Miniprotein binders against Mevalonate kinase. Designs and how they scored, part 7

Target 1, 378 residues: Mevalonate kinase, of Arabidopsis thaliana (Mouse-ear cress) (p46086)
Amino acid sequence: MEVKARAPGKIILAGEHAVVHGSTAVAAAIDLYTYVTLRFPLPSAENNDRLTLQLKDISLEFSWSLARIKEAIPYDSSTLCRSTPASCSEETLKSIAVLVEEQNLPKEKMWLSSGISTFLWLYTRIIGFNPATVVINSELPYGSGLGSSAALCVALTAALLASSISEKTRGNGWSSLDETNLELLNKWAFEGEKIIHGKPSGIDNTVSAYGNMIKFCSGEITRLQSNMPLRMLITNTRVGRNTKALVSGVSQRAVRHPDAMKSVFNAVDSISKELAAIIQSKDETSVTEKEERIKELMEMNQGLLLSMGVSHSSIEAVILTTVKHKLVSKLTGAGGGGCVLTLLPTGTVVDKVVEELESSGFQCFTALIGGNGAQICY
Key: E = the ipSAE of ESMFold2; O = the ipSAE of OpenDDE; V2 = 0.75 times the mean of E and O plus 0.25 times the DockQ between their complexes.

## First folded at step 3 (miniprotein)

Design VXpa
Fold by ESMFold2-Fast, scan of step 3:
Structure VXpa (fold): chain B 378 residues (1-378), chain A 117 residues (1-117)
Amino acid sequence: as target 1 above (378 residues)
Amino acid sequence: TPEEQIEEYKEEGEEAKEKGDIEQARLYFAYAIEVAELNGDKESEAKAYNELGEVFRKLGRPQEAEWWLLRAYYIALKIGDEKAIAEILQELGKAYEEMGKTEKAQYMFEEAERLAS
């Protein structure tokens, strides 16, 4: 039996940084996916004692004997463990780290170690100690801020849970999970994110699991239904960022200029709420009319992000390039580098702007915003 | 009626497409989408988006085709129209193939075949 799952990455459409100061932010799923295929060996197969992980997009493979995994990872057989998401203890993480180290990761690929650790934790807790081959293929660039870690955790959890829910009834294409299973999936994915990021916000895994959009404010996440296509050009500047330093810088600016920055944060809150309302709208407003309104709000938000001090010369280079083509762009996430979003209205030909951006060393993706969350197929 | 207007625009779009008047086809399918959207006719809206996607692909604009086809796809998913989903995935596969995204195109074609069987 083979189970396939996929989960989308995400972008922050509006509200980054200001959300730390009490404003609303909006995040949306993007149709760039992490795919997971889970294959169980036939009962007659000679090698029924191994767990194999294949990272297809980077041509890496890892394999462990089930006996070795059992030595490293504690197993409690008393209850059905998959129904109760469990945190990985620091002691267990250290044991898992030894399993990863034994695979002899190249030094330049050490960034994969936390993802592999997450895989081993989620696999053993949800499936247990059964042989399988797990194949992961991602459309999301590593370290880009597009939610690749969350997409991995969500897609992996979806495949693992799906293998236990319905074994014989074949799905009719990609199928979404019901509300109860999505809640369970999202909680497991959050535990995976803890291994990768320590103290994740829950935002990335929630938007990846449920799809569409979410708005979040003061620790509260609200799911939103997207009722329009929204196409973006995503430009990866390939410039690394120090998120902690950027967040600290905004806070310091708010201390120095409290009244001005309060007004900035209030303006961002209004923009985020209006963007969410436009995309959720079921009214008679045409897609092109909604695009014009969103374009203006994105332009305003970028100006406010400049006021917060979180842009970068690489981001400004992308924006200046897209402005020459009469397009509107804004940074997404922490800024200081990372990715830039450019709204692509109906009829926009991107070939020239993409060529210009790529000739400057940037990486470009076209993505549809606010689509499906986690999905499975058999 | 709105239903008669949608059908008329779709027919004129298909006729223009058959005659190779691709720009005229684009215009008629856009009108069909507008009327279908205003009247909550999700089935006609999805079909018109799918036709618009094919038109943009034939115009040599597969990136725009993708956007319209994905809109058709999301609507077809919401209404549970498996036949429409299979047709849309087939068209998405062609658009991705023209964009040079061979692996993604193959994925779409395989999914379309699975749903059609």
Scores: ipSAE 0.000, ipTM 0.187, lowest interface PAE 14.3, mean pLDDT 84

Design VXpb
Fold by ESMFold2-Fast, scan of step 3:
Structure VXpb (fold): chain B 378 residues (1-378), chain A 117 residues (1-117)
Amino acid sequence: as target 1 above (378 residues)
Amino acid sequence: TPEEQIEEYKEEGEEAKEKGDIEYARWYFELAIEVAAKNGDKESEAKAYNELGEVFRKLGRPRQAEYWLIRAYLIAYQIGDEKAIAEILQELGKAYEEMGKTQEAQLMFYEAEKLAS
């Protein structure tokens, strides 16, 4: 008996950094997924007393006895309720950390500790203390800023909840969840994100759960329906970034140059709103004309991000390469490294630009933007 | 009491199922699940999930039936109710047959038979 789920990563199309200063930002799902498979033992199976977690993309496996889990997470089973998302207390999180430490995680992979802690919390609160093998496989590069943590939380929660489904089925059997179940799923995923990030914004898990696009401004999230396909080349610079330092740097620049930076933030707000309007538009404007407008807005946004001081030589190298192929690119997320988005107009052949970028040591993905959110497979 | 309320909903669901009122049967079993879950009555919760699974299968939705039946299985397994496990595996087998998953169906029927003997 098994249940399968998947959830997409995400990118920020426009408005990163400026959103901290009251501007609008737009985020979109990408068709790179985290997959979760739950397998429950049959009564005849040997060793029906264990919970096993397999991370296939990195060839790691963890296993706990249910008795040991119950010791560390002494939760009264009478309070277990799938319909009521629950926060992990500091005391419980410390106990879970001991369970993770007992698995002897390699030093170079200690960054997985919070994800494994999230897995143990969500599993025990939604399923309880029942034996299973949970298999996770992700297409998202780790630490790239493409929403890997949120995709994990959403996909895991979707698999764990899996009691409702839409009537629509497709070739491989993937189906979207209804609105009520997506809301419940998103709230549980947010509790998982709290374990990983402390104070998450809710943006990443919301776009992963619902799919399509969202716009957000001053704590308000609005879901958007994409009415056009957008194809992007995503280039991972493989340069690490310090998000807090970058955010602090923008704030310091705003203090030193308040009038100029207010104008920069207002310009970004306008760009984000125009991008959202174009993508949602059902008017007679052709896809090609919409792509040309989006291209120009992305180019303008990148210029404003440079004005905020959040670009990097690696990002500029990617942009220089794509410009030679008459394409437009912008950083996504925190900048200072990380990923770069390049709009691929209808009919674009990517072989030559990908070859050049990979020759420079970068990693390339082609992705469709604004597609499906969380899905269940049978 | 919660126990009386659960029993009432289960009886209404069974009556609706026998009468062929599948939508009413679904509604009553969903109510039984809510009350049983709130009150920690795992035996009644597992039985209600199993009945809901059968209802969805009869509605021509064997994929959704599987989701409910897996929840029934987990609870029945946790409380050690071998008779309930066998009944749930039989329903899962039927759901898998309707989905064209012949090997999975055969495995479910085999496991159910092992518990019954």
Scores: ipSAE 0.005, ipTM 0.490, lowest interface PAE 10.1, mean pLDDT 86

Design VXpc (at its last look DockQ between E and O 0.02; V2 from the best seeds 0.00; counts 0 for: pae E 22.1 > 1.5, SAP 71.088 > 70, off the site)
Fold by ESMFold2-Fast, scan of step 3:
Structure VXpc (fold): chain B 378 residues (1-378), chain A 117 residues (1-117)
Amino acid sequence: as target 1 above (378 residues)
Amino acid sequence: TPEEQIEEYKEEGEEAKEKGDIEEARYYFSFAIDVALINGDKESEAKAYNELGEVFRKLGRPYEAEFWLAKAYRIAFKIGDEKAIAEILQELGKAYEEMGKTEEAQEMFDLAEYLAS
């Protein structure tokens, strides 16, 4: 038996950094996916007592005996409750960490440790102690701020929950889950994110699970419906960032210049709200006219991000390149490097701008914004 | 082997396309691309990008198709694979037709025919 799941990454359209200071942020799913394939062995299979995890995009494989997993994470049938998402205790997380350490990860690959721990927690809580091979592949670059950890948690949870449903209907192609299953999935994915990030906001996993867009303000998440196609060029600068230092820098600037920074945060709040309203609008305004308005809001938001001190020379280099092609760009996420979004109006061919960006050492993707959330395929 | 895995994923992707499961074809070609990329297999990488471009065209997304086909073209050109270049140009021509770029489409078809002869 085999089940496949996929979950989208995400980008922040507006409101990054300012959201920490009470402004509204808008995030949207992108149609770049993390895929998870779950295979249960036949009863006569040679590896009937093992759980195997394959990370295809980096050619790594991990394998554990079910007996070893049971020793580290003791369980009985009364504790298996997939309908009730559960936080991993510190004690259990330490036991899981030992299982990961036994796989002898190279030091340069230690960044995978938390993701593998999340896999073991989610697998054992949702499936239990049954043999399987889990294959993961991602279109999302790791550490780029495109929500790869949340997409992993969502896709993994989708595959695990789908495989646990006793009544299965084989449909044609990829199908979305119903609202009840998406809510359960999102709560489990959030527990996985806690292992990776400690105190996740819930924004990344919610966007990945439900798709479309969300509006986020002061810990409150509102789901939004996108009523227009929106196409972006996403440029990964491949420049590492220190998110904590960037967040701290904004806070320090707000202390030094409280009135100016309060005005900056209020301006970002207005931009985020207007952007969401344009994309949600069902009026007869043409897509081209809406694209021009979004372009202007993105340009204004980038200026305000520069005022917060979170841009970077690599980001500015991307922006300079796209401006030559009459396109508008802004950073997404923490800034200081990472990814840059460029709005692609209807009819825009990207070959020339992409060639120029890639020649400068950047990595490019195209994506539709506000599409599907988690999906499964049998 | 990596080469066998790439071929297997490409075959699964082709089968999915023939069945009309275009999103499933995307899934398989995404795997083929990753395996080719990790193993430095430029020939397979270009072919997988070409297949992904066709997938996006069949999904009614010719602008995304052009993005992937342009990547395929640059790799095929760099390695001097004239057969791959001709196939990629045929797909680019179809993508340009679906964009309404008739002159650009014809230029791609003409160049593909020239290279095939």
Scores: ipSAE 0.356, ipTM 0.745, lowest interface PAE 4.2, mean pLDDT 86
Fold by OpenDDE base, look of step 4:
Structure VXpc (fold): chain B 378 residues (1-378), chain A 117 residues (1-117)
Amino acid sequence: as target 1 above (378 residues)
Amino acid sequence: TPEEQIEEYKEEGEEAKEKGDIEEARYYFSFAIDVALINGDKESEAKAYNELGEVFRKLGRPYEAEFWLAKAYRIAFKIGDEKAIAEILQELGKAYEEMGKTEEAQEMFDLAEYLAS
């Protein structure tokens, strides 16, 4: 039996940093996916006693005997609880860490350890101790801030949950989960994100699970329905960033300049709200007009992010390049490097701008903004 | 080997494409690119980008096709693969037709023909 799942990455459209200070932010799914294939061997198969994880995008394979997993993670009546997502205990996490250590990860790949731990935990909690091969591939660059960890958790959980759904409507192609299963999925994915990040906001997994767009303010998440196509160029600067330092830097600036920074955060809040309104609008306004309004808002938001001190020379280089081509860009996420969003108006040719950006050492992707969430294929 | 993996992904992608499972084809060709990138196999990279271009055309996304085909073109040009360039230009022409860019399409077809001659 084989089940496939995919989950999208995410971007922040507006509201970066200011959201930490009570402003509204808007996040969206992108049509860059993490894919998970779950294969259960036949009972007669030679590998009927192993759990195998294949990370195809980085050409790594990990394998455990089921006996070893059972030894490390004791099975009790509470272990297999598919319908009731629960947090991983510190004790269980330590036990899983032993299993990861036994795989002898190269030092340069130690960053995978949390992902592998999350895999083992989600698998054993949802499936149990059955043999399988799990293949993971991702279109999302790791560490880029495009929600790769959340997409992993969501896609993995989707595949695991889908395997338990008896009514395998062999539908043709990718299908979305129902609302009940999406809620369950999102809860499990959030627990997975806790293993990876400790205290995740829940934004990334929610976007990846449900797709489309969300608005969030002061811990409240509102699902949005986009009524316009949005296409963006995502430029990965390939410059590493310290998100914590950037967030701290903004907070420190807010302490030093409380009134000015309050005004900046309020401006970002207004931008986020207006952006959400434009995207959700069902009025007769042309897509072109909406795109122009979004361009201005993006430009304004980038200026405000610059004023917060979270831009970077690499980001500015991308912006300058896209400006030459009459395109508007803003950073997404924490800044200090990472990814830059460029709005692509309908009919835009991207070859020249991409060529110039790539010649500068950047990585470029095109993405549809506000697409599907988690999907499964039987 | 990386080469074997690339070939496997291409084969699976082609099979998926033939079956009409374009999303699965997208998946396999994306991974062919990833492996090619990691291993510095520019020929395989260009070919896989070209395949993604076709995939996106079949998905009714000619602008994404143009994006991937442009990547393919740049690589093929750098490595001097004239045959690959001609194939890419042919696909670009089709993508431009799908966009309603008739003049640009014809330019691509003309260039492809010139290189194939």
Scores: ipSAE 0.019, ipTM 0.251, lowest interface PAE 6.4, mean pLDDT 89
Fold by ESMFold2, look of step 4:
Structure VXpc (fold): chain B 378 residues (1-378), chain A 117 residues (1-117)
Amino acid sequence: as target 1 above (378 residues)
Amino acid sequence: TPEEQIEEYKEEGEEAKEKGDIEEARYYFSFAIDVALINGDKESEAKAYNELGEVFRKLGRPYEAEFWLAKAYRIAFKIGDEKAIAEILQELGKAYEEMGKTEEAQEMFDLAEYLAS
C-alpha cells in the first residue's frame, strides 16, 4: 500500500527581518511542492526489517535495519506518539546522528545530515519500527529561502499521518487534511524544523501545512484568506548565505542607529499590514489597481531591506534586470543571496526577462501565491 | 525514450562496477530504478534492484543488499522469471553469509540450484 503527500514551499511577501523586532510579516504558499511517497511492503520475510529513504533528485539512498534503529533510539521513544508531538532530546539527536554517519555520506553531501536525522525522528515517532520505503522529490531548490526544509517536514508528516487513515480511497486527486489533522501535522513539522534549524519561527511550516497566506507578529500567527490571484517570478540567485549573520547584522545596526532603525521597522510594519489588507479585500477595487498598490509596497519594502543591509549584489542584479522590463522585485527571506520575487501583473509575458535572467546564470520559476497547503493522494 | 534511459544507466552502472567504482555504480543503478518505476517496467525494475543489491553487498552492507534483493525477488516471482529468481537467490545467499546467517544462506543456495536445473 502507498500514500503520496505534497506540501508547498513559501515566500515572504513583506516583513522579513523587521519581524524579529516586532513588526508584522506576511508569508504565502507557492505552487512549487515537495513530494513524499510512502510505501509499506507486503508481508514478506525477505524485506520486512528495513527502513529506506530515497532522495530522488540527487539519486541518493539510505537504508537501515530496524534492529539497528531500535538499538540507537531509547525504548521509550519507540512508543507511537501520533497524537502527542514531542521534541527530540539532545541525547536522541546524537544517537540519530550516529545512524546517519553509519551511512557514510560523502563529505560534500554532509549538509544532508540534519534532514536525514529529521526523517528518522519523525518516522520512528509517528510510525514506529515498521519497514517502508520513503521517496522524496522536490521542485524547490535547497537552501534558497523558499522553505524547502519545512515543505519536506510537512509533506513527510502528512504522508506518515495519512498512512493510518482507514477511509482510504484509490484516486488520482489531491485532497486536504481536516483541521484537526492539520493542527497535529503543523506541530510535528515544527518539531522536525527544530532539528534542522534549531530555532525556527514557525512561519515556514505553518504556511506549508495550511497553505494560502499567514500574518506573523510577535509570535502570533494569523491565517489570511487571499481574495485575489497573485503570480510571481521567483529568481534563485544561487548565492548561499549565513542567515544567522544577516539577522545579527540587522540587530547590530539597530543598536548603533536606534532612532533610524525604529523608523525603518515601523515602516515595514505598515507595509505588511497594508499588503495583508489589500490581499484580503473583497471590495470593488479592480485587480489592476490592487496590483499597482502591491507593486509599490514591494518596491518600498525592498528599499527598506537594503537600508537594513540584507541585500546583495546578485539580488540587485536581478532587480536591475526586471526594472528594465517595468517589473518590481524584492528579496524574500534572509537576503544576502537566496531568492528574489518579481510581481507579475495580470497579462504579463515573462519570456524575455526570464531569458535575460537565465543568461546571467540565475534560475527562474513562475508561481501562483497563496494556493494549497498539505495534500495527500492514495 | 524511458527504455533508452534505463539501458544507458544500466550500462554506465555496469561499467562503473567493472572499474571497481562501487559508489558510482550505486548512483547509476538508482537512476535506472527511478526511470523503471515511473514507467512501470517491471523486468527492468527487478534487474536494477538485483544489481543494486550486489553493489550494497560489495560495499559490506548486507542488510541493505537483502532489502533490494527481496524487492527484486518479489517482482521476479510475480512475473514468473525463473532465471532471474535463481540469480537473485544466489545474491541473497551471499548476503546472508556475510550476516552470519549460514542456515538461511544454504536455503537460498539450495533453492537457486533447484530452479536453475
Scores: ipSAE 0.000, ipTM 0.110, lowest interface PAE 22.1, mean pLDDT 84
ESMFold2 (binder alone), look of step 4: mean pLDDT 83; pTM 0.787

Design W1
Fold by ESMFold2-Fast, scan of step 3:
Structure W1 (fold): chain B 378 residues (1-378), chain A 117 residues (1-117)
Amino acid sequence: as target 1 above (378 residues)
Amino acid sequence: SPEDQAEKLKAQAWDLQLSGRWDEAVKILQEAYDMFEQTGDTRMQAYVLSRIALLYYEQGNLDKAIEHMERAVEIYTELGDPRSVARTLYQMALIHEKEGDVDKARQYLQEAIDLES
């Protein structure tokens, strides 16, 4: 028996940073996925007493005997309840950390430790102690702000929960889960995110699980239906960023210039609300007309982000390159590096702009925005 | 010119793809392929084949996706473009994974990683 799942990454379309100061932000799923394949062996197979994790995009494999996992992580059949998401205690997380350390991760790849710990927690709580091979393959660059950790948690949880569904529909492609299963999935994925980030906001896993778009403001998350295709060029500057320092910098600027910054945050709030309204509109307005309006709002938002002080020379280099091709770009997420979004209107050919960006050392992806959330295949 | 016509067809294919009209997008991309054949632009022929393959992948027509992606890999390999080969092999791995051929997916992914070393 084989179960496959995938979950999308995400981008912040508008409202980053200003959302910390009471403005609205909009996040959307992107069709770059983390894939998880869960395979249970035949009883005669050589791996029938082991749990194996394969990370295909980085050519790493980890394997544990079920006996060793049971020894390190408490096993009690009465505590295995997949309908009730469970938080990992500090004591249990330390035991899981020992299991990860025993796999002799290279020093250069220690950043994977939390993801592997999340895998072991989710697997043992949802499946228990059954042998399997779990294969993970991700299109999302780690640490770039595209929601790779959330996509991992969502895709893992989708595969694990799907293996437990009694009624299985075998089709020729990917299928979405129903609302009840998505809610359960999202809660389990959030528990996984806690292992990776301690105190996650819930935004990234919600976008990845449900797909489409979300609007969020002052702790409230509203799911939105995307009713138009949007195509973006995503450029990864490959420049690391210190999100905490960037957030602090904006706050300090707001203290120094309170009236100006309040106006900036209010302008961002209006842009985010208008972008959400355009994309979720079910009226007969053409996609091309909506793209023109979105283009202008993205350009305005980028100017306001520059006013907040969160750009970077790498981001500016991407923007200057795309402007030469008459395209509009804005940073996504924390800024200071990371990824840049470029709107690709219907009919845009990207070959030359991609060549120029890649010649500068940047990594390019094309993505459709606001598509499907978590999906499964049997 | 034939090159200008091919570029216009590629742009029209994106319009159709964004509208969910995948079969029409494939047809237009096939016309672009023929135009690039006339101009001898082998690199663009490979690019167009990879785009057609991804449209079939999204439709769930994995046999045609594999067929077109294999042709794109062969052309990029002959051109000596390791970056394009790696990208195309990664996409091939995703197609085989979706088809359920984990061993082939594993092989293609490893080849892509090796090229990006």
Scores: ipSAE 0.000, ipTM 0.123, lowest interface PAE 19.7, mean pLDDT 83

Design WD0b (from W1, 15 letters changed)
Fold by ESMFold2-Fast, scan of step 3:
Structure WD0b (fold): chain B 378 residues (1-378), chain A 117 residues (1-117)
Amino acid sequence: as target 1 above (378 residues)
Amino acid sequence: SPEDQAEKLQLQAYDLEYSGRWDEAVKILQEAYDMFEQTGDTYMQAEVLARIAFLYLWQGNLDKAIEHMERAVEIYTELGDPRSVARTLWKMAIIHEREGDVDKARQYLQEAIDLES
């Protein structure tokens, strides 16, 4: 008997880069999940006093005595309130970093350090100093721009809160949390994201917690409900990118060509707003007709992204391959590598295009867009 | 309202559990149990009993842990909630394993597995 939680990754459907310059962007949940299993082990003389973290995807395990955790992360119950998510102080974060360093993390795995620190902070704030085994497994490739850190924070928080909040469940399947619990969860997940990213936007964790879609512009986030099935092929180029350099490059182009780039950003704003309107529309327009409209908007958006200079030879290779199969693709996120989205209209067979992409060294996923947010299972 | 008061008590008990102040947490949870009795929230009464039982287990008070967990199983069974019954039987297996009764622990674990299949 275990408490299980899962949270989706996300993609940016339209508006990446232009959103930095005042345009609207649209982000959507994808049905690729980070899973967290919280187990209370049978008491034994050897393991009854321990907190264990297992990262199943990479076959790593970390274990701490509760006494050692309590020494490093002092807890004052007189100021504690679970309904008020707590920020990790710089002093406490340094103490947590020592706990992580004591586990002798391999040099090539140092990128895990912030995620483990987030785990220790969220666990101790939500559960306290009780023994458990926490197992994490992710379908999301790290560093590919699919929201893996936010999915981790959301899934972890969901499992921890589910073990503490008395909630009705829907039998043996995955169940969604109510609005009040999702709000609390999202706020805690945001605190976890601060440990990983310093100043997160709140976009990734909001999409992961609530699911569906959001549109965002100039710091304003609006939740949207998808009223149509939308399928994408997601191709991971496996090419790393420097997001800061790409963002800086777009800004420099805007300085050199202000009128042209203002027109580019305004065109992206219109595309993002129209995409959101099509997807959330409940009118009599058929799914196939909506898919054709989305196809054209994706083609236009890709052309505008090329105008911003954020492509890469790996992205171009994916686009060229999908065009041979009469499919439409655009980069998602920062570009310069990362992931490419390909719209899959109703009835599309993907076997041949996937085979060709994978033979070129790329990784492919089929995903439903705009689905469920955080879910729990007992 | 009694509902709001019960929620406040559960949050207070959570804070105390978290700091390792288990005796105080049990006292506050017993008050929450009484509030849920007044509101007729039978499911929450069972949830609170299961929580109290596990606090007694961590204190080494196995007799009280068993007592409270058995009451929780009874309530979940009457409510027709097989998932909560299975979860509670799994916790009973933990209690009996700690008591050194491996045979009873195995019986509860098998019952929980069978109930979920």
Scores: ipSAE 0.000, ipTM 0.139, lowest interface PAE 21.7, mean pLDDT 83

